# VH-VL binders against Protein STK_02290, part 12

Target 1, 225 residues: Protein STK_02290, of Sulfurisphaera tokodaii (q976g0)
Amino acid sequence: QEQLVAVNELNENLGKVLIKIARDSIANKLGILKINLEDYLSSLNDPILNKKGLAFVTLETYYGNSTSLRGCIGYVEAVAPLKEIVSKAAIAAAFSDPRFPPLSKGEFDNIIIEVTVLTKPQEIDVENRWELPKKIKVGEDGLIVEYGILYSGLLLPQVPMEYCWDEETFLAETCIKAGLEPDCWLNNKVKIKKFQGIIFREEKPKSEKILIIKPSEVKCKKEEI

## First folded at step 4 (VH-VL)

Design c04 (from a16 with heavy chain T101K S107G G108T L110T; framework fv_acimtamig)
Fold by ESMFold2-Fast, scan of step 4:
Structure c04 (fold): chain C 225 residues (1-225), chain A 126 residues (1-126), chain B 106 residues (1-106)
Amino acid sequence: as target 1 above (225 residues)
Amino acid sequence: QVQLVQSGAEVKKPGESLKVSCKASGYTFTSYYMHWVRQAPGQGLEWMGIINPSGGSTSYAQKFQGRVTMTRDTSTSTVYMELSSLRSEDTAVYYCARAEKYYDFWGTYTNYFDYWGQGTLVTVSS
Amino acid sequence: SYVLTQPSSVSVAPGQTATISCGGHNIGSKSVHWYQQRPGQSPVLVIYQDNKRPSGIPERFSGSNSGNTATLTISGTQAMDEADYYCQVWDSSTVVFGGGTKLTVL
């Protein structure tokens, strides 16, 4: 009987705390802040933050009128309190994203931090695989595709909104992320899971104003040739 | 404080079965994958397989499929690797190695071995 | 099956830069990790995800990965760096190790 953080338990004040955990964890690793991280996390006594949780942390470099991805790492196993998962994901996003060198002290004041808290993924069981698109809702669900233990891919709920995909395209793109063919979701040995989420994002680097974004509120990105 | 402590060296005869243990401490056991890697004397590293301690799901290298079994006991934070029908070619040091569970920006699992057990020498001879 | 190719040995003088290559088809599209193993000891992670260093690994160690070759670079090489070095990737559903390179510092 696991008690997990529910998306509807999270408000703006908790979102601010999650962003602060992410920012302080990165600052501590950069030597900007000098804390004992274990003691810091233990001092956070909010009951919701002490429930097991799942989260991604996304970092973007801020240029005033635009941003570019700087890191993104997440954990989908419900084995640690939300406060610990956010701290760990923030450190990993800053220093362990394969696309980027480790974050430097000089960049700290120029990144936007975004925390996406996820519900526990649930396998979608269907007798007919062609029913899968009808069991998924763009603007609500993120997807995980698994084939065995080593082929796995995940797309957050905001992704199909950003690219204005329908449910079938969303399934195909998640298959591609897992390293599989676009029609992998028709294979009965492939496991499809869905989850929901809520997004907390700094308005600008180190801003006290934290935005709460629901995936359904994300608009299609501009087409670029 | 993370430690992976393996069972002691063993001498086996051809046709027997081997069971090596790896006891984890200093972290949340179910939050990380555990892999088994072996190394024959004077040879390189050879991957045998992976176990997810959370659900017990496994995946094995094709070479060992049908001979290897990986299990775990969450109450003792211990993983086990059993290899059956031993041959002299199975003489090796057997390692357990921990790997993080996470999705990177590309949405794929990325695994590297951040902590290794001390190794268990297994000699297979008549 | 996917194969990683390393030179069997590399020799370098103390204080000079050692480079160890790891060749693989389109390896630049994969994350490469490097392990150091001294005789009688377990492997130790020295570089992960192409170019990142774990805490406790000296700044002398660096990595790169592009095209068909990943490289481990050790600047100002010291006698303590003598060891076998292995590169590693994930390919599809399996872990692949290079054959290992013995680094000698003379």
Scores: ipSAE 0.223, ipTM 0.656, lowest interface PAE 3.5, mean pLDDT 88

Design c05 (framework fv_acimtamig)
Fold by ESMFold2-Fast, scan of step 4:
Structure c05 (fold): chain C 225 residues (1-225), chain A 127 residues (1-127), chain B 106 residues (1-106)
Amino acid sequence: as target 1 above (225 residues)
Amino acid sequence: QVQLVQSGAEVKKPGESLKVSCKASGYTFTNYYMHWVRQAPGQGLEWMGIINPSGGSTSYAQKFQGRVTMTRDTSTSTVYMELSSLRSEDTAVYYCARAERYYDFWSGYYLNYFDYWGQGTLVTVSS
Amino acid sequence: SYVLTQPSSVSVAPGQTATISCGGHNIGSKSVHWYQQRPGQSPVLVIYQDNKRPSGIPERFSGSNSGNTATLTISGTQAMDEADYYCQVWDSSTVVFGGGTKLTVL
């Protein structure tokens, strides 16, 4: 059993490297950089980056005072080292998100890149399924709902924070995401898994300042500032 | 280099069972899903099901539910597809095909496609 | 229950542009992949995720996907492009293939 990347291993310096991997991978595909991507990734020798990991890359178009979603793709199974997963997810978010046309060279300087690194999902075992909401913590856990291998829904840990959901609503929304009824989590044939994550985000397009966001720090829309 | 090598052609009688193998090499076997797709003579492609070689989880097309079983052996990097209660209509070329798993966060759908295919196994069902 | 509809055949002269359609309800919200199959051979991926080419596939192959129709376009069609073409999507619990289009180049 090999170890996966843990949230506590990731610091600001590694976050900067992950953002740089995402930025450079996209730039290489756009022809802005002329690098051999395999050699580039092989040159990264940090032991943590060489552990298998799960990650989502989110791209947002920057307008100064606001942003809008431009792409978001990730991997839900640990199939490669974190450095390779971030590179692949970045390319997929830029060019393979079906909601958007492929990213153009002209957009490169106007997008914000965000990398969310996920821990290994763990199935939640309960004797009584009504106990599931008590085994989940909004602000810490993301959820995966699985029914067989074809029905699957995933919500990142920041999502219930953004929408001000409680644990039961979070379970129901993840069931809906999987294409199932909102009470799917009561069905003992449905697997519920939880995972944690950490978010690294550019403050502005191409910023040297990287924000480290813990899901618990994401503001609920109902809170006053 | 990635290779998927399937077992050789078979001739079966109605009512018998079929077991086709697909041996993978050139990549980490447990990091990709494997699908089975068949094609009757002069007909189109028909999806049969999927297996996750890591955990052994499977899902089958409704048409084959109850007749098909997919398994794997991680020590030999081989997947198997068994089809029982054969009929003449099961005469087809059977393919294994590898899929990398992309997940679209917002839609919740897999974006996977078949990047490598086995050479196919012709199975003829007749008396 | 999801169905992809393709024309059974398309004919084009060498050097002309061939267009193969793949119809499906709201297919523009799905990722469409295209496979080429020559007689007696395994299918080969020619376009993935609507409009992307695998390494080794000529630039004359392109794709699009919007609304209820995905399209595979082959510009400057060559004799070697003569084959059956299949579109494919993932629809929640099922992999769905179109019925296939035989492309004839004469």
Scores: ipSAE 0.025, ipTM 0.598, lowest interface PAE 6.2, mean pLDDT 87

Design c08 (from a16 with light chain S31Y Q49R V95Y; framework fv_acimtamig)
Fold by ESMFold2-Fast, scan of step 4:
Parts: structure tokens; sequence; C-alpha cells
Structure c08 (fold): chain C 225 residues (1-225), chain A 126 residues (1-126), chain B 106 residues (1-106)
């Protein structure tokens, strides 16, 4: 009887709770907060947050005038309640992103936390592979490319907006992310899936104000994500 | 606590088939990949294949392609590895091993095996 | 096909530093993981992604990976560290293990 969290069920108050779950999970792992994480998550009895969900957590180092990517990890299988997925993704983004050393206690007050909640990925069906760019919309869709179990890549909906990619470039970059050639999306054995999402982001480190961002509202940037 | 509990030791004859089970507990079964790795007596570790318990998708090492089949039962949190057309050189300890699936960075090359089952000794002799 | 080369054995006195190498072409561009296997036991992850230590593994264990050689370092080696050690990488479509190194502490 469990249903997936729908993006339109999420409001500012719930987004703030998701950010708090991410921040508290990281703080607990760093020893800044001393809680029993299982009891903490069990105490959250909001019915929406107790539904299964999918999410990514992104961490950025804040420099006042700019930010830089510090970690980004997520889950696209609806295997646990949204509150637990956000907690797990936050810990993984802080301590298990292979691009970065584990987050230190001294960095905690200088990171911005962003939570992206996703819809269930759906495979795109086309008669002709050249139609794939027409079935994808930059500013709405994130993409997953799968070739068997060993080759997989995902790009969040905000990524092609940040880099001003068109749909064909978005497909090619997701192929590259999966470890495949840029034209992998023309291969009938490669699965292309799309999903949508909503972004909740701290305005600045530990801010009580959060931003609710739709992917279509993200502007072109030079920063790598 | 994470536990992977495997089925007991088996003795088989050449030409028979083997089915080893690995029951997972202490975590969400469908959130992690499961691998099978074997070790012949006095030899090193040899990767056999991987299964995604969520969707049931699999990938096998080329050496075992056509002889190995991996399946799962989500109701019992159990993964199975079947190996057919057994030969004496298939005598080995067979391990199941868990791997995290960090989706954003999953391309197979950074994956590691964080918890291992206790192993199942399979002896193939006539 | 990709191959990982480990010395078959390494011997150290108690309290000394043990160093176990894992050689592979351009291995520094890959993530290396290390497993410890005591006699009659299953392997245990001791280092992952070149130099990261799992919860419960002593600080004595560390790793590095650059160029053509990855290294597992055990400082202040203890009798309990006697085991076979295996390095492991992903290459293209498969997982590759080194041949294993028997560490003797005597």
Amino acid sequence: as target 1 above (225 residues)
Amino acid sequence: QVQLVQSGAEVKKPGESLKVSCKASGYTFTSYYMHWVRQAPGQGLEWMGIINPSGGSTSYAQKFQGRVTMTRDTSTSTVYMELSSLRSEDTAVYYCARAETYYDFWSGYLNYFDYWGQGTLVTVSS
Amino acid sequence: SYVLTQPSSVSVAPGQTATISCGGHNIGSKYVHWYQQRPGQSPVLVIYRDNKRPSGIPERFSGSNSGNTATLTISGTQAMDEADYYCQVWDSSTYVFGGGTKLTVL
C-alpha cells in the first residue's frame, strides 16, 4: 500500500524538512550532532515523507560570491521512504563521492545543501532512434542511459540547463557519463529513460530560507556538476 | 547488522548442476548489487558475475557465460547462483558479496565488495 | 585482458611497516580496493577507492595509487594482520583481482 511521493505533494515546509534531514544526518556522522539516526528518522511521522521516494543530495562549498561542487550522490530506485533516502544520499554525498575527500567537521558550516526529489524514471519508446531528441525536453527532463548492468549514467534535469545543452547534446553527454560513445542513444540495445524533479536548496549555509527551484529556472553556468 | 548467509557445502559429480543461495539481512535487499566470487583451493579470487536484486538484471564474466545463471527472490531476500555442466576445476568456495550502488557514479569500475557471505564449499568429483 | 601483479609473499617483524604492491598498466587511473582473507575465513574489505578505510578497520591500514602501482600499507604490523591480501579493480567489462600476497608476521 505504499505509493511514491509525487513532486506536486512537496511544498516549502516539506522541502525545509528534507534539507534538515540531510544536514542533521551529516552533522551526526561528523559528531557535531549526537543522535540515534534510526530514532530520529522514526520520529518523523509526516505521511508524505513516509512514502517511498527518489532523491539526490548535492553539496556545494560556499565562498560568499560563488560556490563549487563538493559532492553529489542519489538514488533512483524507490526502495525506502523519502526521509531515509535523503538521509542516505546526504551521508553518501558528504563521505563517499569518489571525486572528493570525505567532508570534514570544519567544512560543515560552509556548505550549501541541495535536495532534488525525482519522479520514477520511465523508458522512452520510439519507432526510430532519431526521434529520441523530440521525446526529451531540456528544462523538464533528466536522463538515464543503461547498457546492461555494467554501463549506466544519469544526469539530473538541471544539468543541461546549467550547460545550455540542446536535447541531442544532452543525450550524448549522458552516454559519455555511462562510459559509452556519444552516439550510444542510437543503439537499440541501450535503454534511455527520463524523469522529472523539483529542487530544494539552502539560500546560504544553514539558512532558514530555502529556495524551491524548477529545472527550467536554472541558468547557464561554467561550473562543472 | 549486515549478514549474508549462504547454503551449506555440496558434493557434486561432473556434468551435474549447482545451485547456491545467499540470504541477506540487516539492510534493504534491493538497494545493493550482489556479486558472486569463487576461490579454488589454494588459489585466488575469481569474479563470476553480478545481479541487481531490484530489477533482476545480470551480467556474467565471459568465462562463465552460458553456464552460470543468477536469480533472486525479493520475498525472502535471497540471491541464487546456478552453475551447470560441472567439472572438477569448478571445485571451489563460492562467495556472495554485496556492492553499493551509488547511481550517479556507477559505471562498474569504482564498485567494491563491502560485505561477504561465509562461503559455500563445492566439491566436484567422480 | 587486464592483469594485476602482486608479490606472492611479504614478511615483516611485529611493529614494522608492511607494504604490499599491486602493479597494473596505468592503474593510477582506476580505483583500487583491497581485501584481507585470514585462513578459513571470507574476505574482508580493508581499503576501498584507493585510500578510504571502512568503518571498523584500524588506522594502521592505508592505501595509495599512482602511475602503474597501487600500494597497501600496514603500519605497526600485528600478528592478527597475518593473512592473504588481494587488490581489485574494474576493467572495461569485468572485475580483476590480483593473485594475492601472503603476509607473514614473525
Scores: ipSAE 0.012, ipTM 0.553, lowest interface PAE 8.5, mean pLDDT 87

Design c09 (from a16 with heavy chain T101Y D104T L110T; framework fv_acimtamig)
Fold by ESMFold2-Fast, scan of step 4:
Structure c09 (fold): chain C 225 residues (1-225), chain A 126 residues (1-126), chain B 106 residues (1-106)
Amino acid sequence: as target 1 above (225 residues)
Amino acid sequence: QVQLVQSGAEVKKPGESLKVSCKASGYTFTSYYMHWVRQAPGQGLEWMGIINPSGGSTSYAQKFQGRVTMTRDTSTSTVYMELSSLRSEDTAVYYCARAEYYYTFWSGYTNYFDYWGQGTLVTVSS
Amino acid sequence: SYVLTQPSSVSVAPGQTATISCGGHNIGSKSVHWYQQRPGQSPVLVIYQDNKRPSGIPERFSGSNSGNTATLTISGTQAMDEADYYCQVWDSSTVVFGGGTKLTVL
């Protein structure tokens, strides 16, 4: 598969399938569902899901009207079909996020699953690094900061919307996530990449209703009260 | 079933170059990063560097910078580690080891080594 | 350079609890992984991310990590647990291993 999934190819029905892949992959690992995962994924023959793709899976614990982060893992290299990447990211988010213990069977019915499908990150090329904020759009772009392999940080496109950041603050915060100083984006040895995405999210744990969220639609927290 | 199979033992003279291979099977080769770790006789584990098999990008431990080169061949699912200007102190068992690289909420993270090759003993003597 | 410190050896009787420490400055803020190595064999992951067990590793293996010390605990120690144990962290620019601890079960 030479083609890469574009976010505009993804509709509500495909979003439902992606959420189901994530849900079933976790259930299988917990022993709640007993399937051969490779056979399961092979049975999914939608052409779009068989294109290479990039995705994050986010798990949140549900408390009625509020949620808390329970796991979030993603891949930013287009090395496998989208269906396989979502399955792998879901398992990793549930069991390999170093911030949390592995997900237990008792939690399975109380988590919300969110899948963010990403475009391939592209390096932003500028002659004058002070122009970087002008090449980034809050509400559209996520950012990656890289300094070699071991210093890297990523912020999804919805994050600066949630925290009411402008583009320069977004760059600084991504530098901090990479373990670098806030002005790291001015260093010409540091690579800055941008990408876009689309979000599919369960309305409630195990809900048949899947929400489609564009990053530009995420409300700033300062506007809520 | 995941396997990492390394090339056989080598005997080298000081000043020569070493090239060890590590062939991966049982998983998608480009979905995991590969590390090289060595262990001198009776000593502990020493990290040498990391390669991303997808793009071929590398990062090396400072001690080996300028002497080590890591490469891969995606058609054979094989990673290589070449060490030049060998000294008797380079006598060791060389291991390849697999690790996930992913982004947690906000930061890149290189994980634990879940599978190791069987090791390649390299003896450097005059 | 970040340094991890382990005792060179620990001895326990069969059935006793073995504890192997891994000291590092503010190690509680890092994820610690533990590997078991038997003579002539490759290392095997026994604990990852402070306290998680891979499939196939017995429940008697557990871990903790807080402050300046991470600990590998083996309860009801058996003869088959005799091996060298290494702790490992990621320190933003490199992989760091502890010096290793030889566990003897007598």
Scores: ipSAE 0.116, ipTM 0.673, lowest interface PAE 5.1, mean pLDDT 89

Design c10 (from a16 with heavy chain T101V D104E N111Y; framework fv_acimtamig)
Fold by ESMFold2-Fast, scan of step 4:
Structure c10 (fold): chain C 225 residues (1-225), chain A 126 residues (1-126), chain B 106 residues (1-106)
Amino acid sequence: as target 1 above (225 residues)
Amino acid sequence: QVQLVQSGAEVKKPGESLKVSCKASGYTFTSYYMHWVRQAPGQGLEWMGIINPSGGSTSYAQKFQGRVTMTRDTSTSTVYMELSSLRSEDTAVYYCARAEVYYEFWSGYLYYFDYWGQGTLVTVSS
Amino acid sequence: SYVLTQPSSVSVAPGQTATISCGGHNIGSKSVHWYQQRPGQSPVLVIYQDNKRPSGIPERFSGSNSGNTATLTISGTQAMDEADYYCQVWDSSTVVFGGGTKLTVL
């Protein structure tokens, strides 16, 4: 049994390493780098990177003053060490996101890479399910809804900020995400878990400057175009 | 090199139970889910269920609920599929198949089968 | 209970393009995967997530998925492509396979 990565273990230096793992994994798959990925990952001996972790990798196409989503894939189960999870998620975000064609060599220098590491999800225990909205905090918590092994929905902490949701709406949207009815959070057989996230993001494509983003700093998006 | 090696062919009588094994090698056994799929002679592919080798949690297709049990042994990197109360209609080739556990947060899980076992032929006849 | 519909058989001349359809309600909102099965062999993944090709699968295999129909396309069809082809989706809580299409190269 291995320990999961904790929120207080990740600093700016590790964030830079995680972004580098993502960038190099994609470059290797594109033929830009010629490395043995297994040897590359095994050379990373930081104890934190060798703990099991949950992570999402987001790719955005960069236009100078704006960006657009280009891929986003992650893991909601702690199946491998953080270094492997980030590598696999980066490759999947670039080449296996069904919303987008596979990333091309020509795009590599024009994407921003973002890695979100999730803390260990903890089940929210309440006497009365109607108290669940009081146990979560928009701007701090992400949510996982689980019903058995097949029904699962995860929304990252920044999502309810982007869409201006309150806590009850956040619960309902996570239920819908899991393939369940919006009031699934009232069902005692459905597990509701919360987690926090640490977000590391390139300032610009291939930038050495890595931003640490707090979900609470994400502003509400308007529907107007 | 990834390999999934299944147990050998079996002949069973109606009412008996079947247990097929699938031994994985060449990758970290607990990092991928394993599914079971069967194929009756001359027929198509039919999904039976899924197991998480790490925690041992399972889910089964409605048709097989109550008759099928999936288990694993992490020390031998082996998954098992047991099917009870066999009928002649259970005559089929049984496959194990590996899937990555990617999650895209708008669409959910992205299950597809990148490696398959060689299949186990099970004949159920009197 | 979600259903995928495939033609039972498709015949093409060598060197011509084979097209195998997979019909499903709003299938364009799902990821479609395709498997090739030769007689006596295990299925082999030839296309995943609508249009992505695994390493080792020839470039003549391609896929598309929109509206109510997903399509597997094999250009320059060869005798070795003769096989059964199955489409597959994940629908909430279950894996759904199409009924399979036998491709004959005459």
Scores: ipSAE 0.163, ipTM 0.701, lowest interface PAE 4.0, mean pLDDT 89

Design c11 (from a16 with heavy chain T101R F105W W106Y S107E; framework fv_acimtamig)
Fold by ESMFold2-Fast, scan of step 4:
Structure c11 (fold): chain C 225 residues (1-225), chain A 126 residues (1-126), chain B 106 residues (1-106)
Amino acid sequence: as target 1 above (225 residues)
Amino acid sequence: QVQLVQSGAEVKKPGESLKVSCKASGYTFTSYYMHWVRQAPGQGLEWMGIINPSGGSTSYAQKFQGRVTMTRDTSTSTVYMELSSLRSEDTAVYYCARAERYYDWYEGYLNYFDYWGQGTLVTVSS
Amino acid sequence: SYVLTQPSSVSVAPGQTATISCGGHNIGSKSVHWYQQRPGQSPVLVIYQDNKRPSGIPERFSGSNSGNTATLTISGTQAMDEADYYCQVWDSSTVVFGGGTKLTVL
């Protein structure tokens, strides 16, 4: 078995370190901090940070009492130590998210950084595919849909909470994210995987105070008709 | 420094098989996808397929399905592309090209080639 | 099968602006990447995700992508920019390249 990071190993102190890795990696790329990134990561010798892990980094622009999405990139295969994954995801979220221009130096003090650490995805195996919604729990599970190597979609555990979806809608939306029809989860050639996660978030830009958020604690916001 | 170093030029006869290697260095081998792209003399770039070096999973362009096989050796950080039943039309420069393996919540996988091997010229003639 | 269309050749005088188009149905909804290939050399990424430059690529290279056309723009074109240029997208489950444009600087 691979030595993978488990969510129960992650406490507030480690969450602060993960956010600091994300902050410093972005600052280094912007020229705000001048470090050798490889040496920086090598100096982090915490055993948990050196286990393979999966993570997404989300950046939000902060306006005082509101925020807006500014970037979100992650890794879903446990191929590198958590510290490396968070560093790479942070840089990608800041500079490689195609929805947004690259993050500028002037924005650095106005973004909130959020790190979501994921458990290793587990394939859900059922005899009757109509049982799939019963094997998934909104507020606990994120989903991955895979059809070969080229069709894949992932939705983080907090996403169905944010959009007030039930389990069947969550499956359909993940199929759509993968580029497949909404009923793709009924096709026995399509793999459905689930994973869990824990969220570490700055309370405000550069805050020493971090929030530990479980997906089940994310409030539902329904869209207007 | 990231480097992709490919095996040397080959001369083959029709009906033979080709195996080209691409050795990666300067990064974590299993963290990136590897693609194979070929270019016939005086022609454009043609995608052949992709391999995930972590699990070894592959996907091939329809034109090459049944003739191409991609593999990797994680101990040597090397990917391989085998093409069987060679024809004169397979004369080309064969490139390996690296693509970052990350997911974007909005678009999914972004898929551009940041580093390319130097190319391997394969000549197929009688 | 998705198709990207590029002009076969573009000629420009030194110091002038070269524009190379890449046509595709609703290409503005896709991320477009551009590669430069000099004779006998491997392709080099010059623009990714429509308009972003890799480190080491001169600022005179820029890109745009909207509707049915993506464009690579080279301002103050220099002799060393003479090369073949290829656009590329990901469509469904395949990588699609344009046919390539030979840029001549005379």
Scores: ipSAE 0.161, ipTM 0.695, lowest interface PAE 5.0, mean pLDDT 88

Design c12 (from a16 with heavy chain A99G T101V L110Y N111T; framework fv_acimtamig)
Fold by ESMFold2-Fast, scan of step 4:
Structure c12 (fold): chain C 225 residues (1-225), chain A 126 residues (1-126), chain B 106 residues (1-106)
Amino acid sequence: as target 1 above (225 residues)
Amino acid sequence: QVQLVQSGAEVKKPGESLKVSCKASGYTFTSYYMHWVRQAPGQGLEWMGIINPSGGSTSYAQKFQGRVTMTRDTSTSTVYMELSSLRSEDTAVYYCARGEVYYDFWSGYYTYFDYWGQGTLVTVSS
Amino acid sequence: SYVLTQPSSVSVAPGQTATISCGGHNIGSKSVHWYQQRPGQSPVLVIYQDNKRPSGIPERFSGSNSGNTATLTISGTQAMDEADYYCQVWDSSTVVFGGGTKLTVL
């Protein structure tokens, strides 16, 4: 039996546990927290956390009233229990995102951790590619673009909200993320998938207050400026 | 229930072409990649290539480049594998197998085969 | 080209633990999957991503992967486990299988 975590199964308490898993996994790797990670994860016996899940972990450096991206890695296939996926994604975001140097011990108290749990991506079924923008909803859907086996790009549901994109721009930017031309979504050899998600985010570094954010609630960054 | 049903056994002469079919049911055909793997009598498994049933894109193992062609028909949820210029060394059981291609940061790309067809025995002899 | 090396055969008595190795250069940096093939049957996935069991596969099957060796472990081996076992990775742009190990349960 293949079971996937559904977004509606995740409540505030589980969100806090997911953030804790991410923070503890990073702290363990930094030598700040001395645990056996395998034993730690095995001790988490919530049925939902033991279902296969898909998640991204995003790290942002906190400056008081602003943040900057510090790492973001995730998994979009149902290959392991959610608890393990969040742990692996957190470690990868901190130490193995090729855009950034590995996270140092001195940065640990200055990062915000965000966990986005995703639904399983589903290919968008259209006969006419020009209908693709009508099958996508900014504020609800994230996108994956795949071309052949080796070219792929993914943008989380909050990304088009942050950058004030419409659906067509969102498709184009996901094509660019995959290493393809902006109009790649018109090519019938390119696969377009969509997924939904829910976001759990620390209010500030190490905060006990965990925010539950729906992508539709993310404010347009250009309108804030 | 996921099922992959392949065409029946074939006997071929050297120089001929082979075309094996694999009909998928029990899932959304265009949502998963399909692979072809063969096994010579008493030998191990050998990967031949992969097809994306949605767009029809393919990638073949170097050994089979120029001889193998993979296609699909979305209206019948069927994948085809054609192998040309057959040799006696091509005698094998040919399998279709469902396997998505994943990416994670630690291991890079990977795929595993969760469902297999029953296999098609192809004998190439003169 | 990347090569996975398995022993050609392993023998075990019923109830004993069988271990099947899969050697490959820096295989610990790859995701390893294992298949069981009984005579006249299609392969069946028994372990994926180094150590994960598909639904329906008994708990006595486990896996590990580090350095240059991945291992399939079958605890309390039963007669029904007699089969050929294959390890598998993705390397660069291709799928690579090990040569297979025949497990005999005496």
Scores: ipSAE 0.000, ipTM 0.430, lowest interface PAE 16.2, mean pLDDT 86

